# Ledger of designs, part 17: VHH binders against q989t9

Target 1, 279 residues: q989t9
Amino acid sequence: TTRILGVVQLDQRRLTDDLAVLAKSNFSSEYSDFACGRWEFCMLRNQSGKQEEQRVVVHETPALATPLGQSLPYLNELLDNHFDRDSIRYARIIRISENACIIPHRDYLELEGKFIRVHLVLDTNEKCSNTEENNIFHMGRGEIWFLDASLPHSAGCFSPTPRLHLVVDIEGTRSLEEVAINVEQPSARNATVDTRKEWTDETLESVLGFSEIISEANYREIVAILAKLHFFHKVHCVDMYGWLKEICRRRGEPALIEKANSLERFYLIDRAAGEVMTY
Short names: E, the ipSAE of ESMFold2; O, the ipSAE of OpenDDE; V2, 0.75 times the mean of E and O plus 0.25 times the DockQ between their complexes.

## First folded at step 4 (VHH)

Design x1 (framework vhh_6qgx_2)
Fold by ESMFold2-Fast, scan of step 4:
Formats: sequence, C-alpha cells, structure tokens
Structure x1 (fold): chain B 279 residues (1-279), chain A 119 residues (1-119)
Amino acid sequence: as target 1 above (279 residues)
Amino acid sequence: QVQLVESGGGLVQAGGSLRLSCAASGFTFSHYWMAWFRRAPGKEREFVAAISNRGTYTFYTDSVKGRFTISRDHAKNTVSLQMNSLRPEDTAVYYCAAEGWYYGSEDYWGQGTRVTVSA
C-alpha cells in the first residue's frame, strides 16, 4: 500500500537555485495523454543519460544523469544522500499546475515488470492532493512516500502555485525498508483529514446530465471534469469511468460509447508498450 | 464475518449455459457494487462483469458482451451471472467480489467456483 517512508530536511536556498534552473527547462510532452490540464515532467536520470529518452521501460542498470540532471547539484545531493545510486532506474521532476490532475490510472500495465516508485516532495501547498482508490491524502514538503502505483491513483493541484515532486523509480526487487536512507521518522501532525463531500444520487444525476451535450468536440473537457470530481467527493477515483460510460450510453452515439470503453481499458486494464490514447 | 459464497459451477459442453450465484452476508448488500472476476489456468485474474449497488448500471468485458448477463436480488442478497453460448476459452475459476478493485474501497472476495467448458 502507499505509505510515507521518511522525512528529509530541505535546504531552501540551494533548492531555490535548482528550482530556478527547472523553471527555464523544457518539460516533456510524453504521457500527455494522462494529463488533465498541465501535468508534465522532465527527466533527470534515465537508462541512457540522453535527454531524448522520455519513456519509462524496465531495465537493469543504474540510471545515468541527463544533461538537465547534471545541472542540478542540490537535487543530485538529495538523490545520493537518500537513495542507493545503483538501484535508481529513473529520476524525474513532475509538475502539476493550475487546477490540473493526472487522469485516474494504474501504472506498469505496458511494462514487463514494475518499479518501487517513490516521491520526494520539493514544493507543494494545501490544495495539492494524492488519491488512491477511495482515499485522499496530502504529501508534505520534505516527505518521502512510496506510491503503490499498481493500484488506481491520481494526483492534482488545485491552486495557482504548482506542485513539484522528485519522483524516483527504484529496482522493483528492493525491500521498502531499504529504499530510503538517512531519513527522519514521519510525524502524524500533517495527517490529512478527509473533508470531501458525501456522494449523493442528486450529484450523480447532475453528472449524468452531461449526456445531453457530450460530443467529440467537448469529450476531453468533460473527461477532465469527471476526473477531478473524486478530489472533492467521497468516491473511488475510477468511478469516473462508470459515469462516462453511462453518459455515453444515454447519449446513444456508438462512437462515443466505444471511446469510453477504450479509455477504461487503456488507463485501468491493458495497454501495449508505446501505445498512446487520443480522444 | 463478511462472506461471499459462490455456487453453480461445473462441466458444460461448448455452446451450453451455466448460471453462477453468489450469496452475500455480513455486510449491507445494497450499499455495494458487485462483480465477477475469473482466473483461467496459468493466467492472471481478469474482470468479467459488474453491477451497481442499485442494479441500474452493468458493465462487461468485451469477450462476454451479449453472452453473459449479471443481475442482483436485494431480497435474497445474491448476485448472479447467467452464462450463455459458452466457449472453451471461458474455462476458469469464477470469483464473486463486493466493492472490489473496480469500484469499491474494500476488496471482499469469495473462494471461487470452477467452470470447465469442453470442446
């Protein structure tokens, strides 16, 4: 299950310097099919060390710093102090901005294996949340979390100020007890209280009312609205796929129904290496 | 205390029919989505069908659409899977789940019932 592994002290001055470099950097368009709004990343370490390597694949060698990664001395110090260099397979900055989220999904479906995926929180605010199944929680600055990315999950930032996480993919055979080193014990002071609204039949019927206007022209926008609802209502993050399918069924257009089924399959059930969802 | 008990499995010839049933106890049945999953020999568990808590919405994996029908009976606390036009590829252990991986927060599972479809 997803869990906090530890806490590190961040040197704000040195972090600010690295964040200034990142702010001027080009973020990747890979995995934009998972984005509802501005969810984006840049690669700091990967298999080849080449900036052009943007997609995640299973590999068995220590990750190499990209040119961007080489220009971030404090982030490299954080990686080297808190993780075993030889066990790192990828290191990325993931940025979520301006009322954006990643569509609820499962990771590793296209891979012949999996990673231990760990988040080190660099910059955040109280309107940033992670979700997993029926649960919502906040990851605090300086916290290191294991994200059980094989389970349905999402993340969002609902503020003008972006969320920045250092995301590290570690060799999947490592023990969680050994993954994060030189960390402090977690504190329960910042535990998230679930203040989301209860889901009602009235709310469901309002959502299903999109059936009167949904078309190919507004499909992506409606999907993005549906994807965000679980951050504000006590529902499972994947319930949006059931709602979308019912919306399309009521509309009665075969092409829209087929698209809804394709999205559910791609994000939750099965996808091929290199496959991209367009809608 | 929570229990899901499957029944109705067995041997059947290709083109035949079987009806699986799942008896639920130990939780408020009307609050839970119900689903059927299956695991074929040597394969991973896969989703088959789901039905919403009120029975208004049903969902099927593509390979069984038009052949299988999921239903529920709130008075009897049961969920059923009517399987028609069975194929050898449908051979598997079938599992009943309450608010499983698909829509629920807690994964309640039955022990499974075996279905074998001969050529």
Scores: ipSAE 0.000, ipTM 0.128, lowest interface PAE 19.1, mean pLDDT 86

Design x2 (framework vhh_6qgx_2)
Fold by ESMFold2-Fast, scan of step 4:
Structure x2 (fold): chain B 279 residues (1-279), chain A 119 residues (1-119)
Amino acid sequence: as target 1 above (279 residues)
Amino acid sequence: QVQLVESGGGLVQAGGSLRLSCAASGFTFSSYYMAWFRRAPGKEREFVAAISGRGDYTFYTDSVKGRFTISRDHAKNTVSLQMNSLRPEDTAVYYCAAEPYDWSGYDYWGQGTRVTVSA
């Protein structure tokens, strides 16, 4: 399961310098089909070391720094101090901007294997959350977390200040106990408080009321609204797919029903290598 | 089932241009990375260019950067390679390839189209 692996002390000045470089950098539009709002990334290390390589594939060689990665000395020092360089397959910055989230999904469906996916939190705030199945939790600055990305999950930022994580994909055969090195032990008070509102029949009826207006023209917007509800209500993150299918069934348009089924398949069940979801 | 058919090859003088096209069928075109590879007589097959499923990202081998442009047309299920400022060393059979789910690399290949660049 998703859990904290350790804590590192971040050098505020040096981190700020690297984050200033990142703020002027171009973030990838790859995987934008997973984005509800501005969820984006940039590649610091990948298989080839070429900035143009943006998709994740299973490979067995140590990751190479991209030109952007080479320009970030403190982030490179964090990577080299806290992870075994030979075991890194990818390293990227993921940025979530105000009122954005990644759609609830499972990772690795298109891969012939999987990684140990680890998050080092660089910049965050109290309105940033991660979700996994029925659970919601906060990852704190300087914390290193194993994210069990094979389970349904999401992440969002509901603050004017973006959330920035250094995400590291480690060779999948490694032990979780050995993945993070030179780290402090997590506090025993690593508690999460679920303050989300109880789900009600009234809320469900309001959501299903989208059946009166849903069309090709507003489909992506409605999906984004549905994807965000589990951050504020005590529901499973994948419940949005059930709601979407029911909305489309009530609307009675075969094309919209087929699209809802395609989204559920793509994000939760199965997708091909290089496959991209279009709305 | 899966089929890739190349066209557009031919004989051209150094400094000239050719446009190669690859017609794809039998799979969900937007779900695949599409690429061009080439093989000169007596040489190993080498990567030339690739384009992502959405067309958002393109990749080129160093020897063709600035001279070749890869593009795709989802309505026609085609990928194209515009080849400008051709050199004698670009002489090769050019192959269209697609990378499917198994992530083993490019598993679907066309039969190739020949490009000859005279000095």
Scores: ipSAE 0.000, ipTM 0.095, lowest interface PAE 19.9, mean pLDDT 85

Design x3 (framework vhh_6qgx_2)
Fold by ESMFold2-Fast, scan of step 4:
Structure x3 (fold): chain B 279 residues (1-279), chain A 119 residues (1-119)
Amino acid sequence: as target 1 above (279 residues)
Amino acid sequence: QVQLVESGGGLVQAGGSLRLSCAASGFTFSSYWMAWFRRAPGKEREFVAAISNRGTYTFYTDSVKGRFTISRDHAKNTVSLQMNSLRPEDTAVYYCAAEPWYESGYDYWGQGTRVTVSA
């Protein structure tokens, strides 16, 4: 299940130096079909060590540093100190900018193999959240989390300051207890109270009111609005797909109804290797 | 040893029904999403239906919605596919697959069971 594996103390000076390099770097356009706003990544380690390899596939060799990865000495040191080098399959930075999120989805559907996906939090703030099913939670700076990415989930940033995570894909046969090394135990803390607003009939009717204006021209924008609601209301992260289907049903245009069904299939049920969702 | 064993395939006339079953062994069944895929002669394998590890969510490809029902029985370690109102285009070999809910992809596959729907 999704949980903290450990914590590391980050050297702020050295981290700041690496983050300055990242700020001038080109982030990948791969997986932009999962982005609602500016959610983006760059590869630090991959199968080939070549910067142009940006898509995740199942492979069985230790990941190689990209030219970008080689230019980030502190992040490279964090990877080598806290993970078994031979078990790393990918390492990348994921950046979520103001008012952006990743659309609620399940990972790995296009893969017929497995990874253990782990997040090391580099930079964050109180307006950054992760969601999983009906739950919302915050990952703190320096924490290393196992993310159960096969469950429906999302992540968002609602602050002018971006969220940056080092995301590491590790060989799937490893025990979760063996994945993070040289880490401190998580501090005991009270469970975070879910302070999101209760979902009401009035809110639902407002959302379904998009049926009056939805078209091909604003479809992606409306989907992005729906994708963000579960960060602020006590609903399941996938409820947006039910709302979208009802909006399109009320609108009564077959093409829009078919697109809503296609989005649900692609993000939650099944997608082929290399398949991309287009709006 | 991990194994998925399908049964229940056969020959049926259009409009008829079949119930496929998949017996799972060698892994913690309650930790796995279960799915049915099919492959028609000369075609690629396609998704049919899936059920979450706790049975809370079910998913179907559009062509079978309202006709097929997926279910699971944790006491028996089985997943079933009830196929009603069968059509000639449903003719295929049907495969059971298992995916751990905390990991990627379908790890385990059955040998398949053949379904033939006559006109």
Scores: ipSAE 0.000, ipTM 0.157, lowest interface PAE 18.2, mean pLDDT 86

Design x4 (framework vhh_6qgx_2)
Fold by ESMFold2-Fast, scan of step 4:
Structure x4 (fold): chain B 279 residues (1-279), chain A 119 residues (1-119)
Amino acid sequence: as target 1 above (279 residues)
Amino acid sequence: QVQLVESGGGLVQAGGSLRLSCAASGRTFSSYYMAWFRRAPGKEREFVAAISGRGTYTFYTDSVKGRFTISRDHAKNTVSLQMNSLRPEDTAVYYCAAEPYSYEGYDYWGQGTRVTVSA
C-alpha cells in the first residue's frame, strides 16, 4: 500500500541552487498523453545515462546519471545518501504546474515487470494533493513515500507555485524496508479529514450535461475537467471514466463512445509497450 | 505461505457456460484488485477481467464484455468469473492474479485452469 517511508532534512540553500538549474532546464514531453495541463518530467538517471532516453522500460542494471543529473550536486547527494545506487533504475524530477494533474491511471500495465516507485518531496504547498482510489492525501516537503502505482491514482497542483518531486524507480525485488536509508521516522499525524464536497445528484447532472456540447474539438478539455473533479468531491478517482462514457452515450456519436472506451482501457486496464493515447 | 488456486475449468461446447473460481490462502486480499488473465497456446498472456477491493468497480476486455461477469466473496476470500456464451477463441489457460503486487514486492499468481471451447 502507499505509505510514508521516512523523512529527510533538506538544506534549503543547496536545494534552491539546484532548483534554479532545473527551472532553466528542458522538461520532457514524453507521456504527455497522461497530462491534464502541465505535468512534465526530466531524467536525472536512466538506463543509458543519455539525456535523450525518456521512456521507462524494465532493465536490470544500475541507473546512470544523465548530463542534467550530473549538474545537480545536491540532488545527487540526496540520491546517494538515501538510496542504494545499485538498485536505482530511474530518477526523475516531476513537475506539476498550476491547475494541472496527471489523469487517473494505473502504472506498469505496458511493462513485463514493476518497480518500487518512491517520491522524495522537494517543493510543495497545501494545494498539492495525491489521490489513490477513494482517498486524498498530501505529501509533505522532505518526506519519502512509497507510491503503490499499480493502484488507480492521480496527483495535482492547484497553486501558482508548482510541485516538484524527485521520483526514484527501484528494483522491484527489493523489500520496502530496504529502499530508503539514513531517514528519520515520520512524526505521528492526526487522522486526515477529507474536506471534499459530497457528491450529489445535482453535481452528477451538471457533469452529464456535457453531453449537449461534447465533440472532437473539446474532448481533451472535457476529459481534463472530469479528471480534476475527484480532487474536490468525494468520489473514486476512476469515476471520471464512467461519467465520460455516459456523456458520450447520451451524445450518441459512435466515434466518441469508442474513444471513451479506449481511454478507460488504456489508463486502467491494459496497454502495449510503446503504445500512446491520442484524443 | 500465499497461494491462489483456480478451479472450474473444463471442456464445453460453443455457446455454453463455465464458472471459474479462485481461492486465496495465506492472507486476505480485500484491498487488492483481483484479476483474471488468460493465455491461449502460442500467444502471450492477456487481461480478461478485474474487480476492485470493495467490488464496486469491475473492468473487462472488450471481447468479453456482456458475456463474462467477475465477482468476489470477501468472507471466503474468493473471486469468480462467470463465463457465458463461450466461443472457441476463449480457449486458453485462465490465471487468477492479485493486483497490485503486495508490499513484499511480488504479484500473486495461480497455476492456471484450462478452458477448452469446442466448435
Scores: ipSAE 0.000, ipTM 0.235, lowest interface PAE 15.0, mean pLDDT 85

Design y1 (framework vhh_3k1k_2; at its last look DockQ between E and O 0.01; V2 from the best seeds 0.00; counts 0 for: pae O 14.9 > 2, grease 25.4 > 24.2, off the site)
Fold by ESMFold2, look of step 20:
Structure y1 (fold): chain B 279 residues (1-279), chain A 119 residues (1-119)
Amino acid sequence: as target 1 above (279 residues)
Amino acid sequence: QVQLVESGGALVQPGGSLRLSCAASGFTFSSYYMRWYRQAPGKEREWVAGISGRGTYTSYEDSVKGRFTISRDDARNTVYLQMNSLKPEDTAVYYCAAEPYDWEGYDYWGQGTQVTVSS
């Protein structure tokens, strides 16, 4: 189950120096088919140590620092101090900004094994949220979270100020209690009140009205609109796929209907290694 | 108070059919993602099927796909599981669940209804 594993006290001055390097760095477009807006990442550690390796695959070797990872001394120290180096398979920075999200999806579908996915929160704000199924929650600065990435989930940042997480894939046979090292215990947290709007029949029918205008030319934009609604309305993160299918059914175009089915399969059910979704 | 009450469990022969019902109260039923789970003796509870609020999305565990159908009747605040082509392996207590709204809340669960498939 997704939960906090511990808290790290971040050295703000050293973090700021590394963030300045990241601000000038190129971010990957490898998984851009998952992005609804500016959702971006860059590799700090991977299988080969080469910056060009940007796709996650199952492998059994300790991850090697990329040139970018080598240039970030504080982040590199955080990785070495708070995780077992030999257990790391990938480490990435994920950056979300400017009213963007990652489309609701499950991870690891295309891989023959799975990892333990962990987030160390470097910078965030109140306009950033994670979702998992019908839950919405906020990962706070300095917290290390286990994310059950096999469940449908999403993340978004609805602010000009970016959200930055250090995301680490740990080999999957590790005990979860052993993943985060040299951490403080998290404080007791009050239950977060879900302040999202109630979902109504009127709102649903307004959304289904996209059937009047959906086409191949605007398909991706409509999908992006649907992908964001669960951050603001009390609905499940996968509900967008049901809405999209009904929109396309009402439109009556077989090609659009098949595309809706392909999106659902790709993001939630099954995808091949190296497969990319095209809209 | 949230209540989920399952019914319809019975003893059936292999190849038979059953329809389970789960009556819900204490929340806005039409907005909730509803699920069926099952637990066989000596096994962990496993997910079986799910249906979105207003029924626009359904999903199934692989071993029941094509045999089981989840549906909902928002006017009756009830979710159903139609189970066809039942096998002895389907023997379990079946539970209805509604997903929590808050991060640290528990799923809402029914008491369960027993399904037994034996010759």
Scores: ipSAE 0.000, ipTM 0.310, lowest interface PAE 12.4, mean pLDDT 86
Fold by OpenDDE, look of step 20:
Structure y1 (fold): chain B 279 residues (1-279), chain A 119 residues (1-119)
Amino acid sequence: as target 1 above (279 residues)
Amino acid sequence: QVQLVESGGALVQPGGSLRLSCAASGFTFSSYYMRWYRQAPGKEREWVAGISGRGTYTSYEDSVKGRFTISRDDARNTVYLQMNSLKPEDTAVYYCAAEPYDWEGYDYWGQGTQVTVSS
């Protein structure tokens, strides 16, 4: 399961300098099919070292710094100090803007191999959340998290300030205990208080009411609405797909029904290499 | 002997088009990432566009997006820059650079070709 591997004491001054550079840098819209709202990333280390390499693929070589990566001395230091360089396959900045999230999904479905996905939290606040199955939690600044990418999960930002994570993909043969090095042990943390609203029949009925208006023209917007509900309601992050299917069923339009099935398949069950979801 | 030779630079009016070419020799062209740079008088050299070895990936500086297109012909060991809707601010010496698939930097540079956009 997703868990904290360690804590890093971030140098705010140095971090600010690097973040300023990032703020002026181009972010990629690759994997935008996973985004509900503005969800972006930029490559700091990848297979080729070329900035234009945007897709994550399974490979066996140590990641090379991209030009952008090279221009970020503190982030480089963090990568070098807290990870084994030879084990890194990718390093990216993930930026989630206000009211954006990634659609609940499983990672690596399209990949032949497995990575260990790790987050080092650079910039966040209490309005940013992660979900795993029916659990909601917050990744705090300076914390290094292992993300169990095999479980359905999501991430969202519901604050004016975007959240920024350094996401590091490590070769999959490493043990989790070896992934993060030179880190402080996390202190005993109180369990995240789940402040989400209780799910009720009335809430469900309201959601299913979308069946009255759903169409090709508003399908993405409705999906986005459904994808965000589990951040604020005590439901499993995959429940959106059930809702969507029922909404489409009630609408009675075969094309919409098929689309719902396709989305569930793509995000949770199976993806082909290079497959991109459009709807 | 490794060489990059740019050509195609000219004087054109605003809104005009040019196509630059960079002919490469002396190395395995298809294995290199190719880029165009430009340098205006009194300014630093800036990156304009890049294309991966197999042509799979392309990238552009923001100011040229939608106007410039980089492409390559590996059979001819040539990289191209199609420049449309040219502006006076595009005036510069344009350079071709070859970079291996590592992060050590550019291995080779051309001599440059002058592009002038003026009424």
Scores: ipSAE 0.000, ipTM 0.205, lowest interface PAE 14.9, mean pLDDT 90
Fold by ESMFold2-Fast, scan of step 4:
Formats: sequence, C-alpha cells, structure tokens
Structure y1 (fold): chain B 279 residues (1-279), chain A 119 residues (1-119)
Amino acid sequence: as target 1 above (279 residues)
Amino acid sequence: QVQLVESGGALVQPGGSLRLSCAASGFTFSSYYMRWYRQAPGKEREWVAGISGRGTYTSYEDSVKGRFTISRDDARNTVYLQMNSLKPEDTAVYYCAAEPYDWEGYDYWGQGTQVTVSS
C-alpha cells in the first residue's frame, strides 16, 4: 500500500542550483497522452544513459546517468545517499505546473513486470495533492513515499508554483523496508480530514451538461476538466470515465462514444507495449 | 445464452467471513467490467466492488474497504467477493453485474444471493 518510507533533510542552497538547471532543461514529449495540462518529465537515469531513451521498459541493469543527470550534482548525491545504486532502474524529475494533473490511470499495464516506484519530494506547496482511489493526500517536501502505482491514481498542482518530484523506479523484487536508506523516521501526523466537497446530483447534472457541447474540437479540454474534479469533490479518481461515457452517449455521436471507451481501456485496463493514446 | 449465477450466500454471525462466487457464461468474460452490488430490505441497490477485465483494476465502496476483496478467475469465468469481518449492516441480497466497455454492449445481472449477518 502507498505509504511514507522516510524523510530526508534537503539542502536548499544546493537544491536551488539544481532546480535552476532543470528550469532551463528540455522535458520529454513521451507520455504526453497522460498529461492534462503541463505534466511532464525528464530522464536523469535510464537503461542506456542516453538522453533520447525516454520510455520505461523492464530491464535488469543498474541505471546510467544521462547527460542531464550528470549535470545535477545535488540530485545525484540524494540518489546515492538514499538509494542502492545497483537497484535503480530509472530516475526522473516529474514537474506538474499550474492547474495541471496526470490523468487518473494505472501504471505497468504495458510492461512485463513492475517496479517499486518511489517519490522524493523536492518542491511542493499546499495546493499540490496526490490521489489514489477515493483518497486524497499531500506529500511533503523532503518526504520519500512508496507509490502503489498499480492502483488508480493521479497527482495535481493548483498553484502558480510547480510541483517537482524525483521519481525513482527500483527493481521490483526488493523489500520496501530496504529501498530507502539513511532516512529519518516519519513524524507522527495529526489525523487528516478530507475537506473536499460532497458530490451531489446537482453537480453530476452540471457535469453531464457537457453532452450539449462536446465535440472532437474540445474533447481533450473536456477530459482535462473531468480529470480535475476529484481533487475538489469526494469522488473516486476514475469516476471521470463513467461521466465521460455518459456525456458521449447522450451526445449520440459514435466516434465520441468509441473514444471514451478507448480512453477507459487505455488508462485503467490494458495497454500494449509502445501503445499511445490520441484524441 | 448469457447467464450470471451467484452462489455462496448464507447466514453468518457478526465477525464471520463468507466468499461469494459469480459464474458467467455466454459472453467474452474478459471484455466486461464485473461488479458486486447489494440491496438491503427497503433500500436502493448500492455498488460494493468492481474489477476490470483481466483483473488489472479493482475498486471498493468506502464502507467495505479493508474488509472485502474482489477477484476474478478468467480461466473459470468466475468473479469472487471475499467478505471478512462481517457486520449486521452487511445484510443484503448481493448481485453480480457484468458491464461492457463497449457502449453498444448490454449490462447483465444475476438473480442475487442472500447474505444475512445475525446472531
């Protein structure tokens, strides 16, 4: 289950220097089909060490630093101090910009195996949230979290200041107790109350009203609106796919209905290796 | 002929466990999202749990999370609901439903199996 593994103290001066390099770096166009707004990543370590290798595949060798990864001395120190180098398969920066999220989805569907996916939070704010099924939570700066990416999940940023996580994919056969090293124990947290609004019939009716205007020209924009609602209302993160299907059924255009079914399949049920979603 | 046949309903004491089964026939099982619903006396039918084709995604109603587990056996065309730590409030007729991912497909429902949690 998704959980905090530990806490590290970040050197703000050294981190700021690396973040300045990242701000001028090119972020990958791979996996842009998962983005609602500016959710993007760049590869710091991968199988080949080549910057052009941007897709995740199952492999057995220790990850090699890309040219970008080599230019980030503090992030390399964090990786070396807190993870077993030989067990790392990928290391990426994931950036979520203002009013963006990753579409609710499940990972590893196209892979012949799984990773232990760990997030080290580099920069965040109170308007950044992670979601998993019906739950919403905040990952704090300096925290290291195991993310159970096989479960439906999303992450979003609703602040002018971006969210940046160092995401590390570790060999899937390791014990969770062994993946993070030289970390402090997580502090006991006060009980968190989910302050999202209750989902009402009136809200549902408003959402289904998109059936009057949905078309190929605004489809991606409407999907992005639907994907963000669970950050603000007490609903399951995947409920958006049911709403989208009903919106399209009411509109009555076969192409839009087929597209809605394809999105649900792709993000939640099954993907082929190398498959990309277009809409 | 399409059929969903539930089994496993019984009278159990609070804190007990029960496993429900739903055997499917007459359609391509892996192309359907399988769900469990329940209906208590005098109440509307409510969703309990769901599992996608091939079992890659599961979801649960909040009141049953941590107590109930949905699973499927595609070789046997069967979906299961493992119910642990049963409460009197779980008393209901439990229904299996098959819901297509294709909008032109048809929803299928079983006849239900009665679960009673009482001392």
Scores: ipSAE 0.000, ipTM 0.135, lowest interface PAE 18.4, mean pLDDT 86
ESMFold2 (binder alone), look of step 20: mean pLDDT 83; pTM 0.849

